# Ledger of designs, part 17: VHH binders against Protein SUPPRESSOR OF NIM1 1 (SON1)

Target 1, 370 residues: Protein SUPPRESSOR OF NIM1 1 (SON1), of Arabidopsis thaliana (Mouse-ear cress) (q8ll17)
Amino acid sequence: MALPWELEEDILSRLPPISLVRFRTVSKHWNSLFNDKTFINNHLSRSRPEFIILTNSKIYSVDIIDHNNIDPTIRLHEIPTYDIHSRGTDLNRTIINTCDEFLFYNYRYWDNMTALWNPWLRQVRWIEYANQEFCVFGLGYDNSRPEKVYKILGHLFCHGKVLRDQKVVIYECASDSLRFIDRPEDDDWPITETAKRSNVSLNGNLYWFGCSNYENDEYYIRIFDFSTEDFKPFCLLPCQMSHSTDELVLAVYKGDRFSLLKQCSVTREIGVWVTKERISNDNGNGGEGVEWLKLMTLSKPNLPKLFGTVSYFIYGKTLYMCNGDDETALACIYIVREDVCKKFQIGSGNINCRHCVYTPNLLSLPLFIG
Below, E stands for the ipSAE of ESMFold2; O stands for the ipSAE of OpenDDE; V2 stands for 0.75 times the mean of E and O plus 0.25 times the DockQ between their complexes.

## First folded at step 4 (VHH)

Design k12 (framework vhh_8k46_1)
Fold by ESMFold2-Fast, scan of step 4:
Parts: sequence; C-alpha cells; structure tokens
Structure k12 (fold): chain B 370 residues (1-370), chain A 121 residues (1-121)
Amino acid sequence: as target 1 above (370 residues)
Amino acid sequence: AVQLQASGGGFVQPGGSLRLSCAASGFTFSSYDMGWFRQAPGKEREFVSAISSSGGHTYYADSVKGRFTISRDNSKNTVYLQMNSLRAEDTATYYCAKETWYDEYGLFDYWGQGTQVTVSS
C-alpha cells in the first residue's frame, strides 16, 4: 500500500544523503521533495555530524556504527573525488574545512583555486583568482546582503618571511579583485598559527582565538567580519589557560552556537563549554553578553594528549574527537562518554591526514559564487 | 628522515655563472614545492626562488629575476638553480628548502647544509 505523504516525508528526512540521491530518479514527487526548503532544513536538523578525513590520495567520511551501543565501531566510506579531480587537484596540498554547511576545498596556493563542494549532491563551484602568490586563510560572505557575496581572506606569499610578516588580503569573488586590508597590531604570529588550525566559519564570518596578554596566555575569541572587512574582538572565553601548553579548540555547536574544548596539558583533563544562546553577528553587532555553559568535564586515565589539528563534535552526551596518536602521529577517532573511551586508528601510514567536521546535507550550491 | 644536500657553490668573478644542485631524499619529492634561500654574513636569510611540485610554476625575488633560473627533475629527486650574470651582492651561503604543508610550521622547512657562493670584486 502507498504511504501517506506525511509519513513518507518523515521517513525520508531521516535517511542518509546517499540513500536519498538514489531515490531522486524514482519519481517527480521525490525529486520535488528533495528540492523543498522545509524538507532540506528538517533533514539537516536530524543529520549527525561526521569527520571528513583527507589523505594524500583519497577523501573519507567516518561513519559511527551503533554509536549508542556499549561497543561502538567506525566504518570509513570513500567520498568519490571525481567532481574535484577533473580539475587536476593534488590532495597532498589540499585544505579541507567548511563554509555555510558546504565543504571548503582549497588546493595549492600556487594554482590559486578554491571550491565550495557538496559531495552528496555531487555539486562543486570553483572560485578562480589570478594572483599566483595568494595563500588562503578562509572563505566568508557579506551577511548584510540578501544574496551571499563570497570573499576569501588570505595572505600574499612572501617567501622567506614568517607568517606574521605576510601581507593580508581580501579577494572579492563578484568583482574578481584583490585588495590589501590593515592587519591589527595585536595579531601576532603565534595567534595567526593557532587561527590557521582552529578558525571556524559561522554566519559568513571567521572566528578564532586572539591573545590579549602573551606573558599570561590570556585568550579571547576574535572575528573577521566580511561585511565590514575588519578584525575585531568578539567575546571572552569561559575558562583560563592553566599552562601555556594547554590545548584550545573552537567548533560550531548545533549549527548556530559555539563549542569550546580545553585540555590541560599536565592532567589531560578535558573541559567542554557551549554558548547558551544562538550566536548573532549582523552588520557589526558584536558578541556582547555571550553566556557559556560548561557541558562536560572528562578526567579519564586513558584520554589522548591532543596536539596540532584537532576536530571534535558533540552528539547526545558523547564527545567525538579526531587527532593524531601520541606515538605514531597517525589520525585516530576517539569516542568518549561516561562509561566508554574507545580509540580507532584511521588511514594507512600517512602522518599528514587533514580533517574537519561536516554535517551531510541536501543544500544546493548557489549557481554562481559571485 | 628528510635530507637535502646542496652543492655546486664556489668562487666566481662578476658576470660569471654557477649551477647549484640540491639532492633530496626521505620524502615524496614530486609532492612538494622546493625553494632556494641565501644568507650573507651578518644578514637574515632571504628568499631567492621557488618551484611548484610539478615544475609548472616558478617564482623569483626581484633582485635575481631575469638572471637566475630554478628547475627540477622529479625522476632524480633534484632541484637546480642556474645563476647567470653574478654580482658581488649575490655572495652568500645558498640553502635548499622543502615546503611545509599549509597548517604545520610555515612556508618552508628542512634547510639543507648549504653551499657557499663567493663573487669576487
């Protein structure tokens, strides 16, 4: 018997994108449903975050099998690179992150190409720029406009200079123009390196950790606002560094909030905080009054020592982390909750795995980026 | 372990030519950009030239553009610097460097042993 429309829509909104893509050709009705904004948004709200792992030759998504079970496990699914490989991309030099619920793909600052990519819909939009010395920091858009006008924040590659001495530039996609912006005096090389590893895209802007006192390792969240094209302090942290070697990681929580993870370098204790309310930054209205809630404290004897690029997300009451192994530097997935601490090694012998957190979705890329 | 062995330096008169070589081992050479840097006594290390992993793109400091040519042979794991029309100000120790990945340490790492170039007045 045929299913009622309401039941059909509810069932389909809970299926993974790969299953939905296979159903797109079944009927005009289902194809229309998968283009419906309400359905797409409902599907996104029910979608579990996952890790995207980039090796020298392949891209994988990490599926968590029986995540509520006593003995969860992982499965690696290869993401076909056909959509991006046709441009001759070299994965060894690829940056992978997210912008506006899409994968942000950047390869070789010499080749000067950036992409927004939805691998499940097999959609890619390339951004090409003429300057061969452009190093990409991140992608954003002017959130004050009803249409998204994308811009790339980066540096001109000044060989023989440390990162803090690079010239900061904006590439504006709509006008195919590159211009210099003033770098703030308080933006030091160590903060810039931390920003490269931990910058987060939310509502068209980039966020990372700034430092207000280098001697005492006092940090705050800093913003680059793509509508005003300036660097500003955004909000204070809910915690203080216990040691200069403590690890801080910023992430998006539930699509509209921040999450902060801090690990004590001595004890390996992990604290996780989230913002209580949705983050809003419209036309330069700042993070005044941002309130934090401590979500968890983990003091397990077998917690990993976090180092370098760290990806994590929270789903239910479980912390999921991707980081290198202490001894091998190979990428590992950690699943941590009250009664469970599981470790899974991923990838073959490649110590330079890059990774990010991605929520699979049915959002279509804009036809034009600018 | 990454190893870079620079060679080909020596004494040359102004207007002369030298060819430097850098033999690389311990990594997938064809996957990394390579560069040349130089350091004169009492001065900071400065950029000279860089070449993309494929050899398709080359970059030069303004002071050497039109005089120096960088090239590479991925089958031999070697990068070269052909130096023509040498000047007294080109006197320095020349270092071969391997690019680090974008988010690790900066733009270049693993400075080679260096090779001394002396241009007489």
Scores: ipSAE 0.006, ipTM 0.300, lowest interface PAE 10.0, mean pLDDT 75

Design k2 (framework vhh_8k46_1; at its last look DockQ between E and O 0.04; V2 from the best seeds 0.00; counts 0 for: pae E 8.8 > 2, placed apart)
Fold by OpenDDE, look of step 5:
Structure k2 (fold): chain B 370 residues (1-370), chain A 122 residues (1-122)
Amino acid sequence: as target 1 above (370 residues)
Amino acid sequence: AVQLQASGGGFVQPGGSLRLSCAASGFTFSDYDMGWFRQAPGKEREFVSAISWSGGSTYYADSVKGRFTISRDNSKNTVYLQMNSLRAEDTATYYCAAETYWDSFGLHYDYWGQGTQVTVSS
């Protein structure tokens, strides 16, 4: 007996993109469904975040199954890298991050390349900056239009000049054009390396930590609005630094909110905060009145150091982190709850890797991407 | 111009101590993770230690754990490497580097300082 269509659709909406892509060839009807915006969005809403790990030679997707189980299963899926390696890319020179549903690769300015990528759809957009020494800060898009117009914020690297003298640049993906924009206020420039490493993309905007007073370690979140191309303060943090050496990590929570980790440099305790409400695209009001909720406090002795770039997501009341082992530097997945901290080594041997969090999806890259 | 100036190297007997300093200029020091590397003659450059921009996190190569201590003073734009219980195998040219990207698995350094020689010999 054939399943009702509604039920079939429901089932399909719960399958991973990898599976669905394969099903496109099986049925024209399914193919149409998988291109339907409503279905795609519904599918996305049902998808869970995964870790993407880039090694020197391979890319992996790490899926954590049975998250309610004390011993979850970690599945490592190799992602084909044909599209990425086709141009002789060196993954060691790549920074991986996300802009909403898209992965992007930041190649250092000497390679003058960036890639927007949906691995499950095998869609990739290569961005070449000609011979410009363009340093990428982050990816976003103009929200003022129905169609997402992707832009890359960065600066032109000039040898022999201090960073503050570097020129701010926007690369427009649709037109393949590089243009200068006005330098932000002194408090916003230069773009910090910390921000470059740890910025968060949400709804086409970029967010990162700003510091109003370095002496007092007063941090807050700043925004770059890609629609207006403005740098602005966004909101205060829910916590104060206990120590000047405390670590902070910002991430997207449930696709439209923020999460914040604060680790005490002395106790190693991690506070976890999330925004109560969705972060608005309205730059005028979006940051005002941001309310934070403390989700949990993690005080296990075996918590990893939030050293460098830490990738993490929160699912339920569980913190999932990708970080190196403090002793071996090997890639590990940490699963932390109030009463449990489990560490899972990823792979064998010395794996030099970069990582980010990504939610698998069926969203196609913009039309300008072949 | 970006500058990383390392100092404090010298000759020391086994079991001795040295303190290296690296003074940074030309960039916002407090925004960068800092690291120390070393290169012995005929060998590849190897990682020694790193410290986060805030100073809250440190990492050490296994070969130097328990003997070396990395620290930083952001007010002075300086990173330090206290080297205790020095061994002959610690003989190398030590380099300071500012990291543009750091995680537990990989490092990228845009700025390198001039090396300072450390010689441990009886």
Scores: ipSAE 0.016, ipTM 0.372, lowest interface PAE 6.8, mean pLDDT 83
Fold by ESMFold2-Fast, scan of step 4:
Structure k2 (fold): chain B 370 residues (1-370), chain A 122 residues (1-122)
Amino acid sequence: as target 1 above (370 residues)
Amino acid sequence: AVQLQASGGGFVQPGGSLRLSCAASGFTFSDYDMGWFRQAPGKEREFVSAISWSGGSTYYADSVKGRFTISRDNSKNTVYLQMNSLRAEDTATYYCAAETYWDSFGLHYDYWGQGTQVTVSS
């Protein structure tokens, strides 16, 4: 094909990763282009978020094709499990989160198998633990070093209903070693099951909601800083809980900011806030100077009641949510704009199927030294 | 329906040995972590031993380390507990349990059936 190279590169940067992976075999020129850092970054900047949905045997991505159409096309695309097949097939015991631009795969409660995964490139980087009692909370890295040093936050396993003294631990991937870390003095257990499924990764650190007063439902965003190996308050919320049953969800916005979604449990009104500036270790300095902007308020009569399994992303002026239907509990994608709230059912599965938000990309997995 | 049937208990003198078996049915056995628990009269139920879904990892309570060995045969849907150097304080009803759910406090097992009685007495 005789196209000016600038047009060729621009056209290719707009194509889905699945198309680009197929095209890498067409020519050495295109294969070289797809490994070019500038091209990869330009492609990522044009890529749109997708929902990753787990059933007991299969993983799907949910692609929303036409964002400007009144009835956009919702397409389920099966992600092959060949990458993880030899390590177990029961996805009911799988948790998938994101770590930067990669999926973080965590399988089983004990005898854990964890990995960074790029499903579009079919790359998996496994992490194996020497300590059999270790239960994973989340993955981070020491971003103060020139090379990313990966660490996993977790706790020691407790068997049955017999509670034992539980301790928060760090597993260092490079040295295959565990260290105990101190818990915050005023927090009985910072790494709850809810937090394990709702934490977000940004710049190598983990962020989730902490509660400063359980009687008054006072919440804040906390950080676990993998450079200092410490729990800290990060910033205050831009809103207050109206009821203890209100739903509150944290997400990464545009790759370098936070978004926060709150639904009033009584009115079902949804508010969405975003941070004004990029979140960084140098600029954040413990969350000082974090400013929030209210992006939207949605007061539609037909908004779903959100449950603790909800995930969402914002694209343009539209809110996309994965949640259960109020009546059936079947998994649905909700598309909410100023003038519309539409739902699309995802097969016959209920919301107990696990899901997260992921932006497909061409980035190669980082190396774990260990 | 999920069923776990423990067997192999009995009377034994201190220093003796017993082998307990747990036959599992109604679920995909090789996908589940398995554990042994015990309850003596008038005492709380306590953890004894656990084995991972693959059989690659085992864990023991401090009171039984070096004396008890847990194993599994995924082709037979069976978990075993080999109990050596038995002591009077090992007297209890022994229950096998399959993994049911996980929370921030740890892994939870469910107990199925009536267990098997072990009595260590001179």
Scores: ipSAE 0.225, ipTM 0.600, lowest interface PAE 4.3, mean pLDDT 77
Fold by ESMFold2, look of step 5:
Structure k2 (fold): chain B 370 residues (1-370), chain A 122 residues (1-122)
Amino acid sequence: as target 1 above (370 residues)
Amino acid sequence: AVQLQASGGGFVQPGGSLRLSCAASGFTFSDYDMGWFRQAPGKEREFVSAISWSGGSTYYADSVKGRFTISRDNSKNTVYLQMNSLRAEDTATYYCAAETYWDSFGLHYDYWGQGTQVTVSS
């Protein structure tokens, strides 16, 4: 007796995308199902995040095999790069991040392009701009309407010029045009290199840390709202800095919330907070209503000292992190919970690795419309 | 230790040519953008030219466009500046530099050579 369609669909929605892509050729029914928007969204809602690690010429997806109280391990899957390399670009020195559920490649301005990519569907959306020396910060969209209007936030490159008077630049993806916008007169220059590598995309907006008083280490979460095209404070931190060298990391939690990780630089103790409610599409001016809950505190004797760019996600009561090894600088995966603290080194030699958190999915890349 | 050794300077008549070279050691040369800067007596150090890590993109100050050509040979860890149609105002100490990082304020050159003197005299 064949399974009811509803049960078959439920089972398939729990499988990894690589399996579903292969299964498209098994039957016409399955091929049609994997193109259905409802199925694709159900599958995304059940998918677990993974780490994506980019080396000089290769990209790996890190599958973490971590069953309850079983000794965890990892498995690397090389992702074919010819989709994003087809324009003759070099992946060396890119910044990898996300916009919603898609990979976002931020090339150096020398290449005058960026890209959105879903490697499981072998889809790439190139965003090319003329010889303008435009320095890309991040991709977002106007979320005030049902149809997303994509824009790129950035600035103009200069050799040795001081950019303190530089205006913010918006690239309109649909019209292939650049324009300047003003920034708040009281702000420091907000789009730093650190922010470019560490900002978080949610609901079409970009979020990162700001500092209101460097002498007192007073930090907050800042937003760039692509609908209003301005920089605003979003909310206060749920924690205070114990030391000026403590590490702070912002991440998306459960696809619609934030998590915040803080590591004390002296004790290496890690605290993680999450937002109580989902972050809404219009939560740019109401950031004072954001409540945080402390999700976990981890005090293991072999916790690494976090530094530089850190990628992490939470699943259950387990913290999964990607960061450089403090002795070798090679990328490492850390799996930390009450009864486990495991470290897995990835690669050998002194390779400059970039990484992010990505949820593999079957969603088609967006079209850029006006 | 990082070292940038500039050479090829000298005395030249107006309209003449010189080729500067900068040999690099102590770092992975092919990972860095390289630049040339100059400082004339009584003036601030100024940008002359830059070349990307791969050699695929080059940049020139307006005062030298069409006369100077930057190039690099990653197999020899060397960056070059071919200077043609030299003028008296090109008289300066020429420095090569390596980019160590970049941010929203542009490229930051933290490794510098000791310089080589170029003198253009009528």
Scores: ipSAE 0.011, ipTM 0.342, lowest interface PAE 8.8, mean pLDDT 78
ESMFold2 (binder alone), look of step 5: mean pLDDT 79; pTM 0.774

Design k3 (framework vhh_8k46_1)
Fold by ESMFold2-Fast, scan of step 4:
Structure k3 (fold): chain B 370 residues (1-370), chain A 122 residues (1-122)
Amino acid sequence: as target 1 above (370 residues)
Amino acid sequence: AVQLQASGGGFVQPGGSLRLSCAASGFTFSSYDMGWFRQAPGKEREFVSAISGSGRSTYYADSVKGRFTISRDNSKNTVYLQMNSLRAEDTATYYCAAETYYGEWGLEYDYWGQGTQVTVSS
């Protein structure tokens, strides 16, 4: 007996993308369903975030089995890398992050290649820029138009100059054109190595922590708006730094909000805040219209000391963290609930791990040429 | 271990040409940006040219732009500097360098091996 279509759609929207891709060959109805925007969006809304771990030779997805149990199990799934070119044995050379629910793949320094990648659909789109002496900070698009106009924010090399003296540029993907933009006068610019690793993409714009006073550790969220092509303050933080060595991490929450994680470097206490409403670019310079809610405070004696690249997500009432050890290049997953903190080692010696949070999805990659 | 060996220097008259070579070993050559630097007696080391790992992007100091051409052959683990229209002011020891890391101070290069002397004189 065939299931009612509404129940069939509900069941299928909860399955992993790899299972759904295999099912396309079974039925014209299912193939049509998996290309339906409503189904794709419903599937995305039900998808659990995952950690993606990148080594110098392999990529892994981190699956958390029995996540509702007190004693969950970690499983690593290797993602084949033949969709993207591997540059051999280089440590710390590849940056992986996300843009618009896709993986963003880039080499650390400069080359004329970057990529958007959906590993579950086996789709990759290379963005090439010819004859550019370009260091990439991030990818975005003009979100004021129905058609996405993709742009890369970066800088040109100035050998013999400190990073803040580098020239900031926008590369427009469809027109293969490069233009200079004004640097903000009140910021420590151009963007630091930390901001290259910790910026977040939301609705086509890039967000990271700006600092208004390094002596007093006064931080805020900075935006680069790809529609107006300028840097501006976006909003204030819901918390204050206790020490200059405190860890501060920005992430996207439920696809349309921010979450913020702060760890006190002395006590190891972790606070997590989320924005109450969907993020709008109209929230403005003073932080007006952005309200934060403190989601949790964690004061467990077995919490790790976070440093280097930190990835995290919240699912249900549980905090999941991935912390790369910059000294040993080992990565660990931490699963934290009110009464439990569990540690799982996932790295091995002499492997440098880069990681990000990725939500598996059925979205097809955009076209970069008009 | 990373090893870079520059060669091809010599004596040349003003307006002449030389081709420098840098042979690399001990690392995955195509993954590293390569640069040329020079140092004249009594002066600080200065940047000359750079090339990306793929060979698609090149950068030149203003003093050599239009006269010098950087290239690489990843199958031979070698970077080249073709120097045309040489001037007396180009007289220096030339060093090749592999990019070692990127920090907030910009790109950093590492020099492995003795440079090659270029003398432009009548």
Scores: ipSAE 0.006, ipTM 0.297, lowest interface PAE 9.5, mean pLDDT 74

Design k4 (framework vhh_8k46_1)
Fold by ESMFold2-Fast, scan of step 4:
Structure k4 (fold): chain B 370 residues (1-370), chain A 122 residues (1-122)
Amino acid sequence: as target 1 above (370 residues)
Amino acid sequence: AVQLQASGGGFVQPGGSLRLSCAASGFTFSYYDMGWFRQAPGKEREFVSAITSSGGSTYYADSVKGRFTISRDNSKNTVYLQMNSLRAEDTATYYCAAEPYYDRFGLDYDYWGQGTQVTVSS
């Protein structure tokens, strides 16, 4: 069919990745376009976030239909597991998160496997390590190099010891070796189960909440820098805890910034903040500190009480949340703005703590093992 | 404080059965995955079995598959290991362990219980 190439590119850059993968076989011209870095980046900039939900047997992407309307709905799209199930048979012990626009897939506790995955391109890269006492915290890479050399941050499990006494290690993918690194002082344990589930990957580094004073509930964002292989404070929070039981959730915003969600445990009021500028290797745009903007405050009697693993994203003026209920063993999608508060139950097995936010894309997996 | 109390070990002949129990206290048991590990004299600790917080999934080492069954009772804060068709090679001290489903901001916990000795011999 005779369309000007400029119009073809514009139309194709707005289509879901699964549609584009199918179109690669139609034309040599289109196949070349889909491998063009400019096209891939333009498509990513137009791609909308989705929830990825793991059930006992299947993985789903949650598409939000009619984002602009007063009556939005959801649709579940099954993601084929052919690429990852060849290495495992049970999704119940899987942790799902993201690293560098890819899905980060890890068997929880009892299995010695980790992967980066692009489900729309059907690409997977497995990281296999020999030490069965190695507990994975997160994946990152040295962002000071042009090529992404991946490393895993974790700890060694020591029989008969509490978590704070575990040794912190880096697994170097290229050399298949573990290296010990210094941990921070006793009052600020660097690797916790909360941080394993709520850490955020951005520009090859891992970010999560640290606590400077447990008695006063003083929290900050900390970083593990994979280039220097150390833990350090990154920035202060734009808000203060009202109660020790308040919920704090860190997320990536627009691919290059942070968002922060805080819920008061008593009132259930939700505040959302975003960073004004891109997060960069200079610890801020132009060498200045991180500055936050309060994006919204939501005060509604029917807001859920957030607990455990919480995934969320912001699109337009709407907050989208996924939160599991331990009592019902169901995940719920919440769509909230000033005039709307809708709840959708996902009733397909126990998916508590097994969900993340993912932006579908055309990025090919890097060579990260060598 | 978190506490795990393992019991039910003893002497048994090859082909016999034992049921181990691990009673938990000091934490919200229903939020924790539970596991059994064993350590034979002069050997390193090895994984035996695990059960998720809800009881929806169970896992077994290849050496015990088809012979051992893990279960839990969240109303009693207890995890169990039913051991059938016991072999001399199953002789070890058995430990239960708790792994948190949720740990807010680095709270310390004990995740290993006291051991219970299992001896399989003629």
Scores: ipSAE 0.000, ipTM 0.234, lowest interface PAE 12.6, mean pLDDT 74

Design k6 (framework vhh_8k46_1)
Fold by ESMFold2-Fast, scan of step 4:
Structure k6 (fold): chain B 370 residues (1-370), chain A 122 residues (1-122)
Amino acid sequence: as target 1 above (370 residues)
Amino acid sequence: AVQLQASGGGFVQPGGSLRLSCAASGLTFSDYDMGWFRQAPGKEREFVSAITWSGGSTYYADSVKGRFTISRDNSKNTVYLQMNSLRAEDTATYYCAADTSFELWGLPYDYWGQGTQVTVSS
């Protein structure tokens, strides 16, 4: 009659969080299970990434149906905005990304407001800034401490100054304080256009592309270390630019590695690389000995020309991408592997499409946010 | 594709005036904040001026305050920069940029135009 505990737990750990949240009200046993650290971690390890799409009025999650099938499709579901709309924010003016398995919601105007959000658990933590000139770059934490205390990296907008002359600052969430930090002496552009597009959070630190020579298109991965509060080079890329207009996109792979996507701007050929080993929790490793594996090369006549904000993830042997259509500016999902090349348009009319990759989970938000 | 076409540059004597235009296509113009940036040979790209999506707020670099005026016409998908009392140091290629986030200070390249050259010389 009753399923064995091990089989019940295994089945439940494979269900999406929205299903699990609905089951919470059915049984005290299941509610207790969903608060168990082992179950939460097992569920996260089995959870598939998905795209989060922001329109001017609504937020959607993109679920991929029959992903192992030759004819996969997508399902959109609306994410309720009750948790974030209580602040009166206009979605048209919002940036969304991820930090530490949570959605990082950033309202990017003069009254800068930042939130960490788990939409499936209906949990949100807000940070509000008094300084209207503070421009957020990203969120991190001091990973040398037993408890996660979040800090925000950004800059102060200084009228009449070039970007390199603007002040780099840390906002410390626990103390509600803003302080200046030094940039590297040889760094003319600590926060670049590529860094705005492609910064990623891993183990409490921010990673993005640095450029060692603009004329030769020589790029590398750089780190901002929130424990030491400094900028430094992390590792070399597994590839070289063919043209200055080639697209590079950095992402987190399987929660503890990097992936890199490069598209040739002329041929539209896409290469995807991943780091062979897990990235260490020790910021002192310096990225020495990071080894890359090329997962795939995609050379199909109907590949999109990637531009602007590009979101992607790899699941199994399939590349999933979100990018705007070059004719309509509508968000499109692309599903690409050897036997499949599909394009799905999201919505109708010209919309402002902002998007990120998010892995649904049962993790509770940290307590020490200001 | 998103395209920003800057025009109106040229040669002008010190103290003269020019009006730059940036025509946008491939985007819903009224959803985007617009900015002007400039880059002189051997120098960094610098912020000049910005205008919000509605036209309700405008911002200027200290070097151009009182001399330059930014405006937009959402019915024509165009942003303008009126440049008065031009100086030799205003010589640069001028670029328009579009972003939804108002963080236009040299960072967003996704929606940059080809640029238009302004030369202030006798």
Scores: ipSAE 0.000, ipTM 0.206, lowest interface PAE 15.9, mean pLDDT 74

